VHH binders against Flagellar brake protein YcgR (ycgR). Designs and how they scored, part 203

Target 1, 263 residues: Flagellar brake protein YcgR (ycgR), of Thauera aminoaromatica (c4kar8)
Amino acid sequence: MAELSTPSPASPAPLDGGRGDELEKFTLRGARQILQLLQDLITHRGLITAHTGGGHSFMTAVLKVDEERGRVVLDPSPDPQANRRALAAPRLTCVTQLDGIRIQFPLVGLGEGQDKGRPALFAPLPAEMLRLQRREFYRLQVPLAHELSCLLKAEDLARKPVEVSARVIDIGAGGVAVVVPTGAAEFVIGGTLPACRLALPDGEPIELDLEVRNLNRQTQRNGTEQLRVGLRFAALPRAADTRIQRYIFKTERALNAKARGGL
Short names: E, the ipSAE of ESMFold2; O, the ipSAE of OpenDDE; V2, 0.75 times the mean of E and O plus 0.25 times the DockQ between their complexes.

## First folded at step 17 (VHH)

Design LD5 (from DX1 with T31Q; framework vhh_7pa5_2; at its last look DockQ between E and O 0.68; V2 from the best seeds 0.71)
Fold by OpenDDE, look of step 18:
Structure LD5 (fold): chain B 263 residues (1-263), chain A 121 residues (1-121)
Amino acid sequence: as target 1 above (263 residues)
Amino acid sequence: QVQLVESGGGMVQPGGSLRLSCAASGFTFSQYAMSWVRRAPGKGPEWVSYISPLGGSTDYADSVKGRFTISRDNAKNTLYLQMNSLKPEDTALYYCARDLDLWDSGRFDIWGQGTQVTVSS
């Protein structure tokens, strides 16, 4: 009676690996970059929300970067209780914005003291700073009147090459979302669509490679099912990037003007 | 327009107290360090006190330490100087000033018109 060793269930691959890699692209770890960003916070007088844990936070600012001692000088809270919580916390999570970019960084080893006779909080320089450029994540909803389209080079279910004209519904610096009829082509997440053509209103279509990042079936108001495809720009030439950015900027400006009653 | 307007000055006897106020407008007050500077007759400007943007850090000239207290209300865009135990040598025109730097005080880019403080018997 051969005991059939039941195969041990394969541990589900941590699905979270992809989000971590994307976050890493926005994480600064270089000492020079960190120092520069801290100096930029000083120059721009950025106020910081420092989270101490337990739902508590206080407002602070980087007052000075002491490169010789490898520390940041922070503005203490006028609330002594907030300072006590900060000093007791094993880690501060600092959050701020600079030029519309969200910046997040941890501080560990917070202490209080004096610099030049002035009370201050001190922490070692952060080991990493996260800089989330909103522009990379910002997606402009494309006005229907613009009729942006993307010619997708894909394959059908039989792996026959097909060209699908897709409507662009949103666009950002990092990619586009398009809508295609259900069954028009087979899309695979992580797959590359080479030599696609993005049509902008301002000139000739842009040839580019697209990576499939998301697939969502959507039902329209009329009951018709469509496939929304999220696509990343795999390799965008600088000139193309500039054109896309210009389009986004111009369109946003127009939309804002209209919203203000100016059109 | 960026503006600082001082008030609260006056004449007081030695040992008396005054509270100066400075109303700020035209900029985000909470993002700037602020200082009080005074000018006595026939003398150059003298830095008096410093306060950080959020008010957690303060500093004083030795001449006023223990007698003067700087504070701020960022919600009201107002800087204060409580002056106690006033001396004749404290007689001066007192200016509210916006610090150019957040920490290294001594350079100022905006000044008020000043408020006169006179300490005399």
Scores: ipSAE 0.884, ipTM 0.953, lowest interface PAE 0.5, mean pLDDT 90
Fold by ESMFold2, look of step 18:
Structure LD5 (fold): chain B 263 residues (1-263), chain A 121 residues (1-121)
Amino acid sequence: as target 1 above (263 residues)
Amino acid sequence: QVQLVESGGGMVQPGGSLRLSCAASGFTFSQYAMSWVRRAPGKGPEWVSYISPLGGSTDYADSVKGRFTISRDNAKNTLYLQMNSLKPEDTALYYCARDLDLWDSGRFDIWGQGTQVTVSS
């Protein structure tokens, strides 16, 4: 790394819960490791976005870890309504970043009270914390000019084999998201699409197996319906992984150079 | 350069009000708890009030509770102290102080120059 990475963006959204099996290897569950990571957040003064559900969130910080009581002390919001939403939520999803490492953890059983006369929010220590390098959770939004496509081998609504050329809208280490016209093929969550072909600019298309992870119907401004299909790389050869990472890295550098030059 | 600059002091009659401001620069203001501390003539420093980094928790010395209100505007990097029902014993040099601790142990590493508050008949 010859230069400082991309400037830190505003607090990122929580990672999709439907990626649970992909994220398990980055999940800390040991009590000592969790305490150490929380203490690191305190030491580095990590600012946390706490998501309360329904699209609502507020800024907070871990003020203290109370090991004897097995709880964290959080900075309440100065907005009383945000505090009420947090206390009513069954789960508080906390997201922060420290030196290019994304940290995400749930807090359940949030309560309010006082510690030596100071109001605060309290929760039991989390049972798990995600700790991810940026590469492990990052999805590159594919520039339209690149026209990245993926040839999907699927079935139509009549159960007949069909090949669909789908535009890739984002790509990361673990998969892609594509768009297809509604009705172009039938997709089943959990289904496998074998021998698909991902076209990258740097050579022959990559043959890979894809697993359908999510489906989202979208209506465009003109009323046209399209289907966003989230696809996981099922069995990815190392050479293919290397080419995908190289594409992401090259494109990120090009986008960063454009941002620095375009004032 | 890390700086804290207080303003808003002056002379007032007993029962009067003042609003102190503290402008912060050279550090990420929202990552620090902040306090007001005062020093009366011939006395040592007395902690007055605390506010948490994001402003959700406040605390006051018993001598000012109910009369003083601490607040912060993190978008403007500014700390405030609204002082009502002032008494002669509130006469002091008031300092804005940056707290190294987020909660509960009160280590202040950076101070402003202070702003004088004088409450006199």
Scores: ipSAE 0.561, ipTM 0.845, lowest interface PAE 1.6, mean pLDDT 86
Fold by ESMFold2-Fast, scan of step 17:
Structure LD5 (fold): chain B 263 residues (1-263), chain A 121 residues (1-121)
Amino acid sequence: as target 1 above (263 residues)
Amino acid sequence: QVQLVESGGGMVQPGGSLRLSCAASGFTFSQYAMSWVRRAPGKGPEWVSYISPLGGSTDYADSVKGRFTISRDNAKNTLYLQMNSLKPEDTALYYCARDLDLWDSGRFDIWGQGTQVTVSS
C-alpha cells in the first residue's frame, strides 16, 4: 500500500488584520518593491502556505511573475480538492519566510488555466506585501550597569555637524533605541546618520550607519524632556553583527540565570 | 553532496511499461522543478517531461503525451516517470535533471548518471 500523506509542518498563522495600522510601516505598496520581493521569493525558492479560509491551506510557490499581464503564476496543489477550495475562496492569505523575514500578502481573483501548456494558478499582482523581520522585534533591554552608549553623528538645528553621546536603552539584531536630551540634535525619520560609534563592553567601538525609524518625546519625573530615537542598522559588516549578537546572547543568558535564581 | 540517482530502466517489448525512479539527495527537493531528459543512440538530448516544485503542474514533449506520466513524492525526495505504451523510438538513456528555473524550464545544473531503456521485439 502507498503511505498516507504526512501533513506538512504547521506554518505560522496569518498576522492579525486588526493591527493593520501598526503594521503599515512594514507594508510594501510600491510596484517596484512588490515586484522585487516576488522575484526574491522566486530566486530563493520560497515555499508559501496559502490560507483559503475555514482553517484550510495548501503549499504553493511563485513560479513566475508575468509583468505584461500583471499577474503571478502559482504552483497548483497536486490535491484537486485544495485547488477547488482555493478557487472558491474570495481571497488567499499567503505566508512565507525567508532568512527569518516573515512575508505575508493577499491574492484576490485567483483563476486557473494554462501557460505554455502547463497547468497553473494565476492571480493579479498583490497591491501590498507585508515584510516583517521578526528578529528585529526582539529587543534586549540594556542593563543600566552596562552603561551602553552610541556616539551619534548628527546635525543641529542649523544643519551643522554635532556629535551626541546617547544612552542605549534597548538593542536587537536590527537596531537600537537611544535616549538623547531634547534639542541635542535634529532627527528626521528616514534620515541616515553615518559613521556612528556603538560602544559595547569589551572591545573597540563599532562604526556603523544608522537610519532614524521613529521618534518619541518623553518627560521624566524630574521634568527633564528626553527624545527616544529608534535607529535601524543600515548595513552591518559580519564582524560587527557577530559582536552585537554575542553581546545580546551573553547578556540575555546572564539575565535568564538571575531570573531563574540558582539555575 | 548534491546527487540524483536513476533506476528502473530495462528491456521491454513494444506496448510494455516501465517506471523510472530518481532519488535526490543533498538539497531541498521540494524547492526545485525537475525534468526527465533522454538521449537516444546517435542523437542529441531530448527533453521529455517537467514537474513543478510541489507537483501541481506537469508538461510533456509531444512525442510522449498521453503515454508518460511524471510525478514526485517530496516526502521521499523521489521523482518518477511512468512509461506506458512504449515504442522502439523510446529507446534511450533516461536522465533526471534538476531545473534551475521554476517555470521556463530548460536550464539544468544537476544530472543523474542515467538509466537505460530499451524497447525491442
Scores: ipSAE 0.721, ipTM 0.886, lowest interface PAE 1.0, mean pLDDT 85
ESMFold2 (binder alone), look of step 18: mean pLDDT 90; pTM 0.905

Design LD50 (from DX1 with L100K; framework vhh_7pa5_2; at its last look DockQ between E and O 0.41; V2 from the best seeds 0.00; counts 0 for: pae E 2.9 > 2)
Fold by OpenDDE, look of step 18:
Structure LD50 (fold): chain B 263 residues (1-263), chain A 121 residues (1-121)
Amino acid sequence: as target 1 above (263 residues)
Amino acid sequence: QVQLVESGGGMVQPGGSLRLSCAASGFTFSTYAMSWVRRAPGKGPEWVSYISPLGGSTDYADSVKGRFTISRDNAKNTLYLQMNSLKPEDTALYYCARDKDLWDSGRFDIWGQGTQVTVSS
C-alpha cells in the first residue's frame, strides 16, 4: 500500500514585486521632500480627505508644519464625531491633489490640542508621501537657464564612435529629449547608447544607458536644422532616479511659483 | 473679482445681540481662513475672531471671548459673527477679512467695506 505523498500545497506565488517597485518610485521618504510637499499643500491651500477606516472620512487641511516639534497641524472637523473617530484611529490615510497630482500619505499618532490657544489636530510628520504623478508620461520642459546636457556616446555615419554633447530640452522619469546638430551622429530608433552622461545641476553627471525612441528634425527660427532625439532610460540606478525626480520636483515647483507671480 | 460684503450691522441697546454676515465671492472660500476685525472711532483696527477653512478651529480676542461666536457656511460662501451681550465698547465698524495665511500670520489680504455696529442706550 504505497502511501501517496499528498503534494505539499504550492507556496502562494510571491506577490507581483513589480507593482511595489513602481509604487516605490512615487514614494517620497526624504525629510526635506516631505516638508516641502507639506508646505506646498499649505501654500496651495489643498484640502485633504482624511480616511479613518471603516468607510469614514472627514475633510481637513494642513494649517501649519511645525518643523521644530516635527509635527503637522491639521484643521479639525466641525463634526465632533469625526474628530473622535480620527483620534481613535491607529492611522489616518490622507488623500489630496496638488496641480493635478494625487498625493497620499499616512498619519500616525494623531492627537488633539491647542496651538496659540486655537484648537487643532496634531500628528507627527509622515514618514512617507506618495505622489502619484503619471511619471511615465510627464515631461518637464527644462528651463534654458538650467543648461542641462547629456553626453551621448554614439556612432557617426562611418560607425566611428563619437561623443556628442546634447542639450536636454525635456526630462521625465522615463527619459529625456535632447537636441543635437544635424549630422553630429547617426541615431537608430531602438538603438542603445551605452554609458552616456546626464549632467544635473546638483552634482556629478549620472552615467546611464539610453535607448533611442524618437527622432524629429526641427528647423530653428534662424533656419538651422537640429535633430530632436527622444531617449528612454534603459537602466537607471535608484540613486540616479532619486536625483532626477528631485530635480523635476524642484524645477516644477519653481516654475509654478513663478507662474503664480510668487517669484 | 475677489469680494467680501458684510451685512447685519445696526444699532442695538447694551446687552442686545446682532448677527453679522459676510458674503464671499471670487475665490474658493472653503480653502481660506477668515477673520473678523473691527475699528472703533479714533482707534486702530482690532482683531476680533478667527476661523479655519473648514471651521474646526476658532479663536477670539479676549475682549469678546464668551460673547461672540464665529462660524461659516462653506456651501453658501458666507462667514458669520454672532454677537451677544453687546457693550458700548463693541461699537465699531466690523470688517470681514480673508487671512493671508492659514494659521500664524494674522495678516489679511482682502477686506470688506465693513458694517457699522453701534451699541447705545
Scores: ipSAE 0.883, ipTM 0.953, lowest interface PAE 0.5, mean pLDDT 90
Fold by ESMFold2-Fast, scan of step 17:
Structure LD50 (fold): chain B 263 residues (1-263), chain A 121 residues (1-121)
Amino acid sequence: as target 1 above (263 residues)
Amino acid sequence: QVQLVESGGGMVQPGGSLRLSCAASGFTFSTYAMSWVRRAPGKGPEWVSYISPLGGSTDYADSVKGRFTISRDNAKNTLYLQMNSLKPEDTALYYCARDKDLWDSGRFDIWGQGTQVTVSS
């Protein structure tokens, strides 16, 4: 369905499975890297939200990595029903954060037993772990005062070329979300919009190719309809990436300073 | 400042019960494993009980198993030890202790002042 929704850094909700190809570059599969990351969770006391499916989850922690047996030792829930649900689940989706780094990994083959005479849940070491730094999933809500726009090169309903100036409502390392008037252009999920122009407050517009990821129609309070379009940066030049990250960083600092009562 | 404060000790007859409490402050209580450790007159410290960070795993010394129950309330930053069927041999100063490790218990970095339990006819 090609809809991309990146949760906030504080959200315990799992990232969508449909993002697998995009997230591959942030996925650790080396045994040593996985062991090191699990050990970091132990050292920094990272609490884990384990999703068991059907809207159910429980809080756990990696207590120990048993390298000899190739498994993790997990804190059971004090709620026996949560433990029964976890043991019955074909997999757990584990989500945690360490200092703004989002970590997500599957556990398959959960069992229960004892280690050192202590009851525990056990699972084989995960074959993969997702590690996303804040910059890779963060979305800045663009202040209205910035009047950030992107000139989209698209097609109208008759497939004739049209240029649409769209307001940018959020921006991240991977793309932007824009709003356009209903009927201004036709968008197709998975379609590429070549040579669009992103206008930041300072400097020349950035020329870039955008891929349509999602489409959401919204009716405003006054009854007008707008189309929200999620757009991925298809091939972002290094210089453009640097400018976008600088804008995000400066704007976030200014917003944080304002939230803290100013400078 | 990191602090553990025990309460609930006292004098009790053999076969009686006491509930010890430990109030934690100055750290994220829910991310630490906790233990109770006791010291009887003329003896070295004896580990009594362990509880994991979320409370899903507990462990007991053989001498107290089946009689003592460790529990925690992470919302209240409080650790408990329910002591039933008390024996004269349970007479000791009882310490709340914060474990350095989540699972390999036995190394403690923060201790309370202790609360005295005396079981005497």
Scores: ipSAE 0.743, ipTM 0.893, lowest interface PAE 0.8, mean pLDDT 87
Fold by ESMFold2, look of step 18:
Structure LD50 (fold): chain B 263 residues (1-263), chain A 121 residues (1-121)
Amino acid sequence: as target 1 above (263 residues)
Amino acid sequence: QVQLVESGGGMVQPGGSLRLSCAASGFTFSTYAMSWVRRAPGKGPEWVSYISPLGGSTDYADSVKGRFTISRDNAKNTLYLQMNSLKPEDTALYYCARDKDLWDSGRFDIWGQGTQVTVSS
């Protein structure tokens, strides 16, 4: 079977772990709340993408909650390789949606067995579940034609100031992701870049402070290496926030109109 | 509209094989467990086999274990039942059923019209 040894595509992807402190206020830890949310997933037949690490994932569903034993019962994959990866993973990061609300939760201690004579995967109830409304997790993929850029005021290896014009690849309520040529500047996770300038298509650039949340080296199709920098908005004024939300809404509306054939 | 359409039935000799298909439309097939149910002449419905939404979990009535294999292709919205080593006792009208599994009343909420399997010399 060709599918047995190849990774499954990850969609939707888990939220970045470096956003953990900003997401804490959306995290449920009450046992009753967790049980209710899991039962809602069962009732609404939510499909779950379970991420096993290394870019691998598989589709599953919560078939039931076994309250007596304190565990969830999951639909195993028909692909034995996916099941082996899941059972070997130290945790599964489960991602799904319920009525437009994004839900993410870890499962640890995954085991294999039978439920009423039927093969199943089992895990203890999750200790936490992340529940986000769209505004709280949504990232607009910026159309290339918009050429959105952010001027970063960063430092080189020698701690000398450098200015880097970075292309914005996605934008959301809490931040942006940008790409820069490798070696253009030195970025430190947790570091602050003061007085950067985000250029939106309408109006003057927005001056804002950014915090580096993640770094990932990225190889483009042409073989060029770039650095993807995840940046959180720090101290964002309400007027700037409003402009960013308007940009996101307007752009998304325009993209939806084109997708519906509204040429 | 929500629809299940079975096919692949026919007449076979004892010991023969058939593969039943069930085409699903009008709903998100991959989110539902599915079952095959059969009705022999003069009898009520008998559950035959179950498959979970993603296909990783299957179950069978004792009378068909080892002889029948349920499968699904979620990309094609199709449920299958491979029936081997058929016996005259397998003669029945075979239905594809959407299986809600978690609800006592109305477990099978959508049915096809069935496909006839006849096992005789």
Scores: ipSAE 0.368, ipTM 0.767, lowest interface PAE 2.9, mean pLDDT 85
ESMFold2 (binder alone), look of step 18: mean pLDDT 89; pTM 0.891

Design LD51 (from DX1 with D101E; framework vhh_7pa5_2)
Fold by ESMFold2-Fast, scan of step 17:
Structure LD51 (fold): chain B 263 residues (1-263), chain A 121 residues (1-121)
Amino acid sequence: as target 1 above (263 residues)
Amino acid sequence: QVQLVESGGGMVQPGGSLRLSCAASGFTFSTYAMSWVRRAPGKGPEWVSYISPLGGSTDYADSVKGRFTISRDNAKNTLYLQMNSLKPEDTALYYCARDLELWDSGRFDIWGQGTQVTVSS
């Protein structure tokens, strides 16, 4: 039993690196904003899950911000192996939550030493901090029974227009992941699919522009090849955003009710 | 309701050992630095030892350094003080204290009722 190995269940895994461009608007780079956010973590006693790579992490906390030396003072792990992994890592990815807001930031150049005779880990102040409400990073896994679909306006390998009805497998505030049969259309990362139609319950399909973010080829249990396509909402009207968020909230509530016990 | 309850005190001879415990309830124990503070008869309070929220950093008064060890079990909401090589001057009421500051120790906002340690000649 790893009483001293404590990845916080309230601090999920780091956000996908492929979302960097989408997350720019939520990234703080101002020195005063960074200092204020770190001080808020101290004031509100935010525990941090620090990811060291290779699936390893440990729990820490910002104990002090040393503005004169431009560094943070971090609580070492009581597990010496966790500290050795952290010191060997080129970068820590730190994840925490404060009042329902997800905060994520890198620390580079971790060192160990003493301050006022007390053992501590030290790192330079981060150059950036990500600050997201839960809705910006949450992805709902769409139940198969909902048969949620998105009609994609794409091109085939001969560059002829094709329409592909794709099953939506997950959905969030910023986009959807869909599956299509391999070879149904050609997708290029960074390419835009204009005037696609997202079919949600309780209304007309939502017309929207989608940007291709990622592509993954998968083989299903029945041997059928499929392509998973990650798609970003390029421009989302307020009414469409509201409908998508209602669907997510309603479905999450229903799934949570089933998990707690049947009617 | 925030509570700190100390136990483990008693009477020992010089050179003896005792282990003090402090059971915490009513707050998120793992997010607070904790300290042990003692008060000898007729004297003011003396800070004895500090431990950081996750337990990775500890500190001791010069009078107890090398003899006492502070530790915590965050899963059990419990703070400990292992006291070895006890001296008559260690005779005091020992308090568990919640430290308001995470790093700059010395501002205590919640105190326990104390446990008596008597080192008899």
Scores: ipSAE 0.713, ipTM 0.878, lowest interface PAE 0.9, mean pLDDT 86

Design LD52 (from DX1 with D101Y; framework vhh_7pa5_2)
Fold by ESMFold2-Fast, scan of step 17:
Structure LD52 (fold): chain B 263 residues (1-263), chain A 121 residues (1-121)
Amino acid sequence: as target 1 above (263 residues)
Amino acid sequence: QVQLVESGGGMVQPGGSLRLSCAASGFTFSTYAMSWVRRAPGKGPEWVSYISPLGGSTDYADSVKGRFTISRDNAKNTLYLQMNSLKPEDTALYYCARDLYLWDSGRFDIWGQGTQVTVSS
């Protein structure tokens, strides 16, 4: 087959490359673990979104693991253009879910042919697979219109107690990320902020203890510096967990409805 | 609650065409490979055609290759079989079947009630 167009550029991995060191502990490299996980995708009928570059993707599935030939058998797209893009791509980034676990893996060397008389796409077994719990990984990007905030109990530069209203930029089952102006308070990784108050749109603010997990200075386009603070929920009560999950799911549904509004 | 309901059968003369449909409900249709299987009077079941979960791969019994086309619409939970150049030998009750396996073999766990196709001999 002659492809007359240039190969599509590889899509960036859906997960940030800057998290490489953090993601290493969730990366499987054992051949038997990889084979077992692929078989689990077959058994549980996991659909896979394969990113082919240039913002393009298609839906596929692992139909079979061919251990003797060291390859996976994938369902081709019913769209011939998607298959051509996939075959031209230097790398596919495959993303799926299994029992609430996010699974991501690369495929390199995609080919096409037949197995048992049936058309299929083939790729060598991946050398690595990322396996993340959905709850641990998923972070809802909070819409600016929600004006979601968290009142933090922290210390200023002089070690005096201060309360800082921080804007929540993302939220997940395990915590929130907030932004504060540089110098508004001092944060220590591993330190606990007691009795903070998370304001959700429906109901009373949630009182909770937050542990500082990471700090990142960000420079805005106008040159202004802000501090991004990653905060873990410490001993989150069941009722609070339920309210946070409800907010996340409601917001996802609303965002999905907006995305589908014209079609 | 899992159901497969076939329709579109009927009587047709040799050389004619029919389109069979199968409406699926009660399961995630897009995650299953599907097949059409037929049974003629006095004969055992004969596998006719296969389609992969996303519809990218199809397969046919030698007796129907070039004449039948299997397809699916996952948004509508519907499986189709376009039957062209029908022969008297195609006379059978046609079943929609859910394949337990995605690829290696055709083991079926859910069947419809069937739709009758009769080709005048």
Scores: ipSAE 0.705, ipTM 0.882, lowest interface PAE 1.1, mean pLDDT 85

Design LD53 (from DX1 with D101N; framework vhh_7pa5_2)
Fold by ESMFold2-Fast, scan of step 17:
Structure LD53 (fold): chain B 263 residues (1-263), chain A 121 residues (1-121)
Amino acid sequence: as target 1 above (263 residues)
Amino acid sequence: QVQLVESGGGMVQPGGSLRLSCAASGFTFSTYAMSWVRRAPGKGPEWVSYISPLGGSTDYADSVKGRFTISRDNAKNTLYLQMNSLKPEDTALYYCARDLNLWDSGRFDIWGQGTQVTVSS
């Protein structure tokens, strides 16, 4: 899963701009979605670290969304020098977190003034906001005893269709990691595997399309080679998402109970 | 569990100074705007001052502007009101109040017990 390379939601450091293609799926660009997320920051009292460049940052908060003027009202720093650096910067990179969800957005055109007689910093509404949900970082390591498998519809070296039953080694809200013997099938990053079947306990296999996200060759201690394939769920139905989350929760609960010797 | 406790009141002569403190506990102090509100004997409550969550924005009632300074120490969970050039008209019970709104102040959900300030010769 691509989430392996994603920073912790608690990290204040901005995400790498070179990862733009990978982050596009987490980027909100709709005006309604952006407005709602900014209102959520106000409602949940999210503190924001605003990076001004050159290793400088300051703490702020969205105090108000001024829809009539198309801008956000931000809390100035009590340090006048931090405010001067922010106003001089061509762009602020704002990073915050709500309930483990990492939120990052740019602000350009920062100004200062007063709203209703109170000093404030102002910026136009951002054109985009990045929202990385907490669950995107979590992967459950699947117990071997569960015999969790995914039937992959792939191609061999000669581009002939093959079906490979792969063992699921970890699972999250966004996808699975599976292991296959080297040479069993060919995988290309960004390729789609249609109509694969994920077998979960209690119920029919889930039919879904999978996108290949990463490939890692592994050598076991006994010298056998296997390929670890990270697969993203494409257009996962709500019922399937619910079943996957239920499996993850139930398995976590059982593992936690075992580790602590029960209650 | 959520609590505000004021201190620093007392008796002072006109032209004197006092510093009020408000100790906050049971909530994330740095995420809330705070206000001072006073009530003189026989009168209704009068809003005195506002401070934003990080302390970068402050506001004052016209009656105290230029004489009072609001500040906060988020590391110590403490709100302050520095009162200079005190007048007999400043005599009141002073309350620390937590504001539910970050910007459009005036919706208070948590109040302290109050601290008495008496300005007389």
Scores: ipSAE 0.722, ipTM 0.886, lowest interface PAE 0.9, mean pLDDT 85

